# Ledger of designs, part 5: VHH binders against Tyrosine-protein phosphatase non-receptor type 20 (PTPN20)

Target 1, 254 residues: Tyrosine-protein phosphatase non-receptor type 20 (PTPN20), of Homo sapiens (Human) (q4jdl3r159to412)
Amino acid sequence: IMQEFMALELKNLPGEFNSGNQPSNREKNRYRDILPYDSTRVPLGKSKDYINASYIRIVNCGEEYFYIATQGPLLSTIDDFWQMVLENNSNVIAMITREIEGGIIKCYHYWPISLKKPLELKHFRVFLENYQILQYFIIRMFQVVEKSTGTSHSVKQLQFTKWPDHGTPASADSFIKYIRYARKSHLTGPMVVHCSAGIGRTGVFLCVDVVFCAIVKNCSFNIMDIVAQMREQRSGMVQTKEQYHFCYDIVLEV

## First folded at step 1 (VHH)

Design N6 (framework vhh_7nfr_2)
Fold by ESMFold2-Fast, scan of step 1:
Structure N6 (fold): chain B 254 residues (1-254), chain A 128 residues (1-128)
Amino acid sequence: as target 1 above (254 residues)
Amino acid sequence: QVQLQESGGGLVQPGGSLRLSCAASGFTFSSYGMSWVRQAPGEGREWVSSISYSGGSTYYADSVKGRFTIARDNVKNTLYLLMDSLKSDDTAVYYCAREGYDILTGYSDYYYYGMDVWGQGTQVTVSS
């Protein structure tokens, strides 16, 4: 298992990060060294503006799984984030972080604070319709209204709140239930998945989701292959050997 | 004929205490994890506390940690929530819920999607 992770780490994958390195886009990156490949980045609008996000397509047993892996939004990128969600017709956002962990801001609060006051954006208005605070995660139901057309879009955000500041969850069960609920909630577009950088916990989520779909369909799977596919589309997916091992731990619980 | 029936709610002053009970019938109570969930006026549903099938593990929302204690009596088929140092923010309808099962993993489901049996609720009002 650890030998597989070392092999993945030692593999040098080609890819260019020109868009993310542009001076005009520097303030849009949470981390200067975690950038999307030019070939798989998510373009915004007709001008193809930048956001730190990558399309991830994973193939297993002839089935294709489609995601957007992205960083936790910054105050300066909230409008861009919602534009990305709506332009891709995504109905599920999986947020695998708290806003603050260990005194460090991991993700800005990019949604409405209360049921009473919508979030006003340049082209959209986001309403919090309802929410449920559960043992391991929070479910938030949003209605996103496009100001120009009056068209309403339903988006469900699932925030996993019990990932420890360091390492992996003590109980695999909590994260298994979270991922299954996210898959059951998915209807349209790529599933938008983020943590702080959009590669570590995000990579674990994508790997486990594909594996569970394979199990449901009585299909074979290979964790190393799944992670390798992700790394070809976004650099560094599944950041640590502990996260890689956790993917196996979760699968063995099934 | 699976049923959960809550009791023990009422009006209490800030700083007071209440003990909620949930009587379970129609299933093997000792085989399921149980939870308390509340809904305050104008708010969404909020998970409060959970207890494993054996009572060996308990979990609490940060808002109630240190003030509330979840317990169960598998002989009496009863779930309890002992509430101390009550605040006005604790005003809500409190529901007893049974964990569902995930056939694919064989594990119980601790969140709403997997909660397959709910009680009618009991009102708790904290005011002076």
Scores: ipSAE 0.000, ipTM 0.262, lowest interface PAE 15.9, mean pLDDT 83

Design N7 (framework vhh_7nfr_2)
Fold by ESMFold2-Fast, scan of step 1:
Structure N7 (fold): chain B 254 residues (1-254), chain A 126 residues (1-126)
Amino acid sequence: as target 1 above (254 residues)
Amino acid sequence: QVQLQESGGGLVQPGGSLRLSCAASGFTFSDHAMSWVRQAPGEGREWVSSINSGGGSTYYADSVKGRFTIARDNVKNTLYLLMDSLKSDDTAVYYCAKAPYSSGWYEDLGEYFQHWGQGTQVTVSS
């Protein structure tokens, strides 16, 4: 397992980060050194504007699994985030972080705070229709209305709240149930998956989701290959050797 | 050559107990999640219980929770189902099923279970 992670770290990854490094896009990155590849970045609108997000396509046994891996939104990127969700017709957002962990800001609160007042954005209005607070994750149902057309889109956000500030969960059971629920909730577009940087916990989620889909379809899988595919499309997916080991632990736990 | 052989079924009165066993061979038993699935007369297959490769995580259908216990012995390559407080609704053929890997979706029946045993009949009747 550790030998596999070291081999992944030593691979020459293709691609450039020119868009993310442009001065006009500097304030749009949560971390200056965690950027999307130019070739797989998610362009916004007709102008192809920037957001720190990558399309991730994973192929296993002839099936393609399609995701957007992205950073936790910043105050300055909330409009961009919702534009990305709607332009890609995504119906599920998997959020694998709390807003603040260990005193560190991981993600801005990019959704409405109450059922009574929608979040007003430049081009969209986001309504919180319903929510359920469970032991290990929160389900929020949103209606996103495009102001120019009045069309509405239903989006389900699943926030996993039990990832520890350091390391990985001691018991994988809660995260397994979370991933299963997210997959069962998926209907349209790529699944949008984020944590703080959009590479560590996000990478674990994508890997395990593909593995569980492979099991359901009676297909073989290879965790190293899945992570390698992700890393060719977004640098650093599955950030630590502990997270890589946790992918195996989760798969073995089920 | 994967082989799964169930045993321990029989006729029992309501409120009785049975212990089902599944002897596994032809694969590394400790690497795979295992499940029990049942089929009542005229009904489809119903998932009953699953256990992960290490035995640390167990899952049960709502209809059997609190009455049945799934267990495994990785040294003996044997899966068990301990059935207490049996009801007439528990009457079915019980099958042992092998997951493709150590992980297994306990709610998924058929498509992801690659190998099934021949089954053992449990009849609960007075």
Scores: ipSAE 0.000, ipTM 0.102, lowest interface PAE 20.5, mean pLDDT 82

Design N8 (framework vhh_7nfr_2)
Fold by ESMFold2-Fast, scan of step 1:
Structure N8 (fold): chain B 254 residues (1-254), chain A 124 residues (1-124)
Amino acid sequence: as target 1 above (254 residues)
Amino acid sequence: QVQLQESGGGLVQPGGSLRLSCAASGFTFRSYAMSWVRQAPGEGREWVSSISGSGGDTYYADSVKGRFTIARDNVKNTLYLLMDSLKSDDTAVYYCVRDEDIGGYVEPLYFDYWGQGTQVTVSS
């Protein structure tokens, strides 16, 4: 398995990061060296404004799986994040991080924390309708209202809370149940998936989701091929050899 | 210096009643919404009930509504949870928590101060 990961690391993939490197967009990146390719970035509005996010399409056995892989939002990019979700008609957000881990800020709190007070944004209001706190993840139901039109959009956010600060989850079973729940919750648009940078834990989630769909449909799959497809669309997907090995561990558990 | 100290837990049979108390110190108690959160064995944290700083607004989880009553005494700086018609599913460690949002309640993961907890066991 390590030889496969090394082969993926040694590939010199073409691709340009011009949009992310523009001076006006630098403050919109959580990490200066983790940027979307120009060819697969998610444009916002008529002006095609920048957000650190990539469209990911994975093909297995003639089926296409469609995602947006993105960084954990910054205070300055919360409006952009919700605009992206709404413009793509996404109904599921998978958040594979806590806001703070080991004293380090991984993701800004981009949703309302109170059932009483909506989050007021420039173009949207986000209402927390209800939530459920489970052993390994949290389910939050949002109504997102566009201020100009009054139209409402339902979005379900699933936050996985049991990823350790170092390594991978002690139990593959908890993460398997999380991903299965996310897939069952999916109705419209690409599934929006993020961690801190939008490449490591995010890449593991996408790989495992495709593998589970293949198993359910009695189709063959190849983990190296799935990760290679992701890396052509967002640089560095599945960040560590431990994360890569974890993808295989999950296949053995199912 | 902010401290929350729970008491009143114990072993009771199904259908029994318990009264939990939480003594608060180190802050202006009347200015903060207060909540009860529980954690059952092998499960995550579940919000149970919240009360506004004035005591004028109360909120309950569907699982406890009609059976539990939250109350506070702002002179004594004490929060209460009156639990009636206890069920085996109510078995948990109960925590007193200070709410970060003074105008409302917030998700249990975002409470800024937690007590040590008091064990409630409902068993026959």
Scores: ipSAE 0.000, ipTM 0.234, lowest interface PAE 11.2, mean pLDDT 84

Design N9 (framework vhh_7nfr_2)
Fold by ESMFold2-Fast, scan of step 1:
Structure N9 (fold): chain B 254 residues (1-254), chain A 125 residues (1-125)
Amino acid sequence: as target 1 above (254 residues)
Amino acid sequence: QVQLQESGGGLVQPGGSLRLSCAASGFTFSYYAMSWVRQAPGEGREWVSSISSGGGSTYYADSVKGRFTIARDNVKNTLYLLMDSLKSDDTAVYYCAKEDYVWGSYRSTDAFDIWGQGTQVTVSS
């Protein structure tokens, strides 16, 4: 397992980060060193504006899985985030972080604070229609309305609230149920998956989702191959050896 | 330079079949989702079908479901539309279009920046 992670870390992948390094885009990155590749970044609108997000396509056993891996939105990128969700017709957002962990802001609150008050953005209005608080994750149902057209779009956000500040969950069962629920909820567009940086916990989610789909279809899978595919499309996917080991631990629970 | 070249259109009777082809060059074909869009005389552009970059996911407009099949050959850099049980309402110019983004199920013609020259399909008795 350790040797596999070491081999992945030593792989020198080609790719440029020119868009993320542009002076006008510096303030749009949560972390200076965690940037999308130019070739796989998610462009916004006709002008192809920048957001710290990557398209991820994983192929296993002839099946294709499509995701957007992205950072937790900053206060200044909330409009950009919702534009990305709507332009890609995504109906599921998997949020694998709390807004604050260990006293540090990991993700700004980018959705409405209550059922009574919609979030007013430049081009969109986001309504919280309903929510359900479960032991390990929260389900929020949104209606997103484009102000210019009046067109509405339904989005389900699934926030996993029980990832520890350090390490990985002691019990894989809660995270397994979370991932399975997210897959069953998916209808349109790539699944939008984020944590704080959009590479660590996000990478674990993508890997395990593909593996579970393979198991259901009685197909072979290879965790190293899945992670390698992700790393070709977004640098550093599955951030630590502990997270990589956790991918195997989860698979053995099934 | 990105280039898309459609072929295979023609005149067919109602209930007939046609196979459209689109030859792609100037980009890594296997990286991009591809779509077919049509435009009937006096009408706006209508999305018909899309296929994911590897071919594992296909999507169809309600008007063509069960009658049309989209396919691709990433070795030959070619997109196909197999059209069965053609109706007079299918009469249109058919365009091959390249998605700018990895696509799940976005179904607006406004999503496309790159278009082919088009191929005419006429269904008439």
Scores: ipSAE 0.000, ipTM 0.124, lowest interface PAE 18.1, mean pLDDT 83

Design U1 (framework vhh_7ubx_2)
Fold by ESMFold2-Fast, scan of step 1:
Structure U1 (fold): chain B 254 residues (1-254), chain A 123 residues (1-123)
Amino acid sequence: as target 1 above (254 residues)
Amino acid sequence: QVQLVESGGGLVQPGGSLRLSCAASGFTFSDYAMTWVRQAPGKGPEWIATITSGGSTMRDDSTKGRFTISRDNAKNTLYLQMTSLKPEDTALYYCAKGDEEYLYGSGSTFDYRGPGTQVTVSS
């Protein structure tokens, strides 16, 4: 297992980060060194504007799994984030972080604070229709309205709240239940998955989701191959050897 | 030009209270999130709390029971109400306009932050 992670780390993948390094885009990156590849970045609108997000396509047993891996939104990128969700017709957002962990802001609160007051953005209005607080994650149902057209889209956000500040969850059970619920909730577009940087916990989620789909379809799978495919499309997916080991731990728990 | 000026700091005994103020000018205050950050002697900056333009608040778990962030848009002023102060709260307290990329790590330059107001908690 650890030899596999080392082999993945030693792979030098060619890829350019020109868009993310543009001076005009610096304020749009949560971390200066965690950027999307130019070839797989998610373009916004007709002008192809920048957001720190990558399309991830994973192939297993002839089936393709489609995601957007992205950073936790910044105050300055909340409009961009909702534009990305709507333009890609995504109905599920998996958020694998709390807004604040260990005194550090990991993700801005990019959704409405209450059922009574929508979040007013430049181009969108986001309504919180209802929510359910479960032991390990929170389910929020949104209606996202584009101001110019009046069109509305239903989006379900699933926030996993029990990832520890250091390491990986002590119990695989809670995260397994979370991922299964997210997959069951998916209807349209790529699933939008984020943590703080959009590579560590996000990578674990994508890997485990593909593995569970393989098991359901009675197909073979290979964790190293799945992670390698992700890394070709977004640098550093599955950030630590502990996270990589956790992917195997979760699979063995099933 | 953006200007932020903090006030309200001083010497206080453990268990005491202080209210810090941040006067903002040079931008439409009500449109931006505002943040309080502190820096203790010999340590890096520590994020305390953020209040969004819509009024929602995000607070550090270690202080959220004792510190409350609020704003008065009519006065272009940000506040931090501090209660049950401890010696470890001794720090220079800054307000910052909502650019979160500069609200972490030691040695970072915080553009659009004020000069700070000193809080000293001592018996």
Scores: ipSAE 0.000, ipTM 0.129, lowest interface PAE 18.5, mean pLDDT 83

Design U10 (framework vhh_7ubx_2)
Fold by ESMFold2-Fast, scan of step 1:
Structure U10 (fold): chain B 254 residues (1-254), chain A 124 residues (1-124)
Amino acid sequence: as target 1 above (254 residues)
Amino acid sequence: QVQLVESGGGLVQPGGSLRLSCAASGFTFRDYAMTWVRQAPGKGPEWIATITSGGSTMRDDSTKGRFTISRDNAKNTLYLQMTSLKPEDTALYYCAKEPSIAEYDSTGLYFDYRGPGTQVTVSS
């Protein structure tokens, strides 16, 4: 298993990150060294403006699974984030991080904190319709309104709150239930999945989701192949050997 | 506090040689695998070579005839000896530490254990 991860790490993948490295876009990256490939980045609007996000298409047994893997939004990229969600007609956001972990800001609070007051952004207004706090994740229902057109879009955000500050979850069960609920909630567009950088925990989520779908369809799967497909579309997906091992641990508990 | 500081880069003519160094502190250097990675403008990180705690080396096939990774555990220093340099080798070179079990946490997943890098420019 660890040899597989080393083989993935040792592979040099061709790809360019010109958009992410442009001076005008540097402040839009949470981490200077975690950037989307030009070929798979998510363009915004008519001008194809930049956001640190990648389209991820994973093929298993002739079935295609479609995601957007992205960083946790910054204060400066909240409008861009909601534009991406609306333009792609995405109805599910999987957030696999708390806003602050170990005293470090992992993700800005990009949604309204109250049912009473919507979040006012430059181009959008985000309303919190309702929310449910469960043992291991929080469900938030949003109505997102584009100010210029009045067009509204319903979005369900699922925040996983059980990932420990150190390591991986002690119990795979909580994360399995989270992923299954996210898949059940998915209706339209690519599923938007993020953590802080949009590669580590995000990669684990995508891998496990594809595997569960394969199991349900009585199809074969290969974790190394799934992760290799992800890495061709976003660099560094499944960031550590511990996360890679965790993918196998989760699958074996199903 | 893990700290990595690269040095030894500079301007060199094609066919020249450079030796990069990475001074490590804040951890037991000899217990961890160490890696060299480079990044050219507009391109993502490209893995070059890894040396294990036991001294075994793994190198990219495209550079292994020209680049040699080594370590000096007594000096807590990682090296990259580069020969027959080509314009295509122009990049910012980083050293990186393998995460420890204690560092396989949410912070370690996002924190780059790479130093600030050392610039190598190959041009006549």
Scores: ipSAE 0.000, ipTM 0.098, lowest interface PAE 19.2, mean pLDDT 82

Design U11 (framework vhh_7ubx_2)
Fold by ESMFold2-Fast, scan of step 1:
Structure U11 (fold): chain B 254 residues (1-254), chain A 124 residues (1-124)
Amino acid sequence: as target 1 above (254 residues)
Amino acid sequence: QVQLVESGGGLVQPGGSLRLSCAASGFTFSSYDMTWVRQAPGKGPEWIATIHSGGSTMRDDSTKGRFTISRDNAKNTLYLQMTSLKPEDTALYYCARSYGEDTVDYYSGQFDYRGPGTQVTVSS
């Protein structure tokens, strides 16, 4: 297992990060050197504007799984984030972080604080319709309205709140239930998955989701292959040896 | 080549103050989160403080009242102002560049680049 992770780390993957490194786009990155490949980045609007997000397509047993892996939004990228969600017709957002962990800002609060007042953005208005606070995660139901067209879209955000400040969860059970619920909630577009950087916990989520789908379809799977496919589309997916090991641990508990 | 060079350490009496500096080169300093870490003899690394590229700061609760992290982007320099120093603060202090999600996990001490450190000794 450690040999697998080392082999993944040592591979020099072809790909350029020119868009993310442009001076005008640097303020849009939460982490300077965690950037989307030009070939798989998510373009915004007619002008193909930048957001730190990557399309991820994983193939297993002839089935293709679609995701957008992205960083936790910054104050300056909230409008861009909702534009991405609406343009891709995504109905599920998996948020695998709290806004602040261990005194460190991981993600800006990019949704309405109150049921009574929508979040007013430059191009969108986001309404919180209802929410449910469960033991390990929070479910929020949104209506996202594009101001120029009046087009609205229903989005379910699932925030996992029990990932520890360091390492991985001691018990995999809560995260397994979270992933299963997210898959059940998915209807349209790629599933939008984010943590702080959009590669570590995000990579674990994508890997485990594909494995669970393989299990229910009685298909074979290979964790190293799944992670390798992700890394070809977004650099550094599944960030640490501990996270890689956790993918194996969580799968064995199912 | 990415380089981080700390300075400003030395011998100081209990109750004294020191200002540490970290000179950065080989990368766009203003775009990175920067961290101060210390390591005492026989102990693992201990996170002290991080300053984000946007200027917000996070500090360890045990030192936050005595230590202040700051940066000067025009000079590519990171600072740690230390006051009311105690013998327990004796350690090698080094600066580090934050790379991503796990490198900002202070409890694990993960970094992509760190300096060689500057020694702080608090003794009479």
Scores: ipSAE 0.000, ipTM 0.119, lowest interface PAE 18.0, mean pLDDT 83

Design U12 (framework vhh_7ubx_2)
Fold by ESMFold2-Fast, scan of step 1:
Structure U12 (fold): chain B 254 residues (1-254), chain A 124 residues (1-124)
Amino acid sequence: as target 1 above (254 residues)
Amino acid sequence: QVQLVESGGGLVQPGGSLRLSCAASGFTFSHYWMTWVRQAPGKGPEWIATITSGGSTMRDDSTKGRFTISRDNAKNTLYLQMTSLKPEDTALYYCATLGDEYSGSYYETHLDYRGPGTQVTVSS
């Protein structure tokens, strides 16, 4: 299994990161060395402005799974993030991180802090309609209003809060239940999935979602192939050998 | 063997400035990414800024206009220049090394070694 991960790490994929490396886009990247490929980046608006996000399409047994893998938003990219969500008609956001872990900011708080005060952005107004705090994840229901048109969109954000600061979850059960809920909640557009950089835990989520669907459908799957497909569309998907091994642990737990 | 020692904290009036220092020993300082983190009374730790071995910086958007991280590899010292200080900046400020990164261009930030901190109090 570890030999598979090393083979994935040593693969030199052709791809360019010109958009993310532009000086005007420098402050839009949480990490300077984690950038979207030009060919799979998510363009914003008619001008095709930049956000650190990649379209990910995974094929298994004739089924196509469609996602957006993205970094945890920065204060300066909150408006861009909600624009991306709305332009792609996404109704589910999977957030696989706490805002702060080990004293480090992993993701800015890009949603309203209370039920009474909406988040006021340049082009959008985000209302928190309700929320539920469960043992391993938080469910938040948002209404996102586009200021120019007055149209509203319902978005469900699912924040997984049980991932340890180091390593992977000791039990796959909580994460499987989280992914199952996310899949069940999905209605429109690509599912938006993020952690801090949008490659490590995000890659694990995408792999496990596809594997879970394959198991339910009594269909074959290949974890190395699934991760390889992701890496062709966003560099570095599934960051560590421990995360890679955790993808295999799901097979034994489910 | 790894040791990080912060200094330069103290009492300052709103609108004032302070320069924090972090003296590093026991490791090859120039090879490590360095971070400033603060913890306010009754709150969890908050990341402020990171500087790479090459001198590139990443800063929290809420403070980046007022705070500047820098390093002097010849002196094995990390700095945080703070301007236009506000009462809400009152906190214990720590320096830290980032944990070992996986080989390649991948970056996942976590704290490896942390200093005891230096107290900054902004009175009003």
Scores: ipSAE 0.000, ipTM 0.107, lowest interface PAE 19.8, mean pLDDT 83

Design U2 (framework vhh_7ubx_2)
Fold by ESMFold2-Fast, scan of step 1:
Structure U2 (fold): chain B 254 residues (1-254), chain A 124 residues (1-124)
Amino acid sequence: as target 1 above (254 residues)
Amino acid sequence: QVQLVESGGGLVQPGGSLRLSCAASGFTFSSYWMTWVRQAPGKGPEWIATISSGGDTMRDDSTKGRFTISRDNAKNTLYLQMTSLKPEDTALYYCARDFSYYDSSGYPEYFQHRGPGTQVTVSS
């Protein structure tokens, strides 16, 4: 199994990162070395503005699974993030990080702080309608109102709070329940999935989600193939050998 | 063109206090989270504290009882008040806009937008 991860790491993938490397876009990247491929990046609006996000399409047994893998928003990219969510008609956001871990900012708080005060953005208002705090994840229901039209969009954000600062979750069970809930919540558009960089924990989530769908449909699956497909569309998906091993551990638990 | 310039460092005896300042220009200061980090000789950068655009603070547990981060948006200035200084606090202190890791391991080589730093030396 670990030989598989080494083979994935050694594969030379011919992708270009020109958009993310533009000087005007430098401040929009959380990490200077984690960038979307030009061919799979998510363009914003008619001008095709930049955001550090990639479309991910995974094929298994003739079924297609669509995601957007993206970094945890920066203060400067909150407006861009919500624009991406709405333009792609996404109804689920899976957030696999706390805002701060080990004293390091992993993701800015890109949603309203309370039920009392909406988040005012340039083109949108985001209202927190309700939330539930569970042992291992938080469910937040948002209404996103487009200022120009007054139309409302319902978005469910699921924040997984039990990923340890180091390694992977001690129990696969909590993460399994989280992923299954996210899949059941999905209605429209690609599922938006992010952690801090949008490759490590995000890659694990995508892999496991596809595997669960395969099991439910009584289809075969191959973890190495799923991860290889992801890596062709966003560099470095499933970041560490520990995360890769965790994908297998989860499958054995199910 | 983002510019950050630190000042207020110097030589201080153990138990002393210093107030560091960071003057910001080239961006809308009030809209950004701001961070103080330090780098001791021969070591990598260490996060100290972050302050949100709204004034909420996050502090490293090892220093939060002695260090206070604050900002003055009207003056485009970030502050770090340091008390009860120890020899272990000797480092180059610099301010940064936001904070991000520069590699996939989560270890920053440097911060995307930071100042040149101000030296703090704590010795008797």
Scores: ipSAE 0.000, ipTM 0.228, lowest interface PAE 12.8, mean pLDDT 84

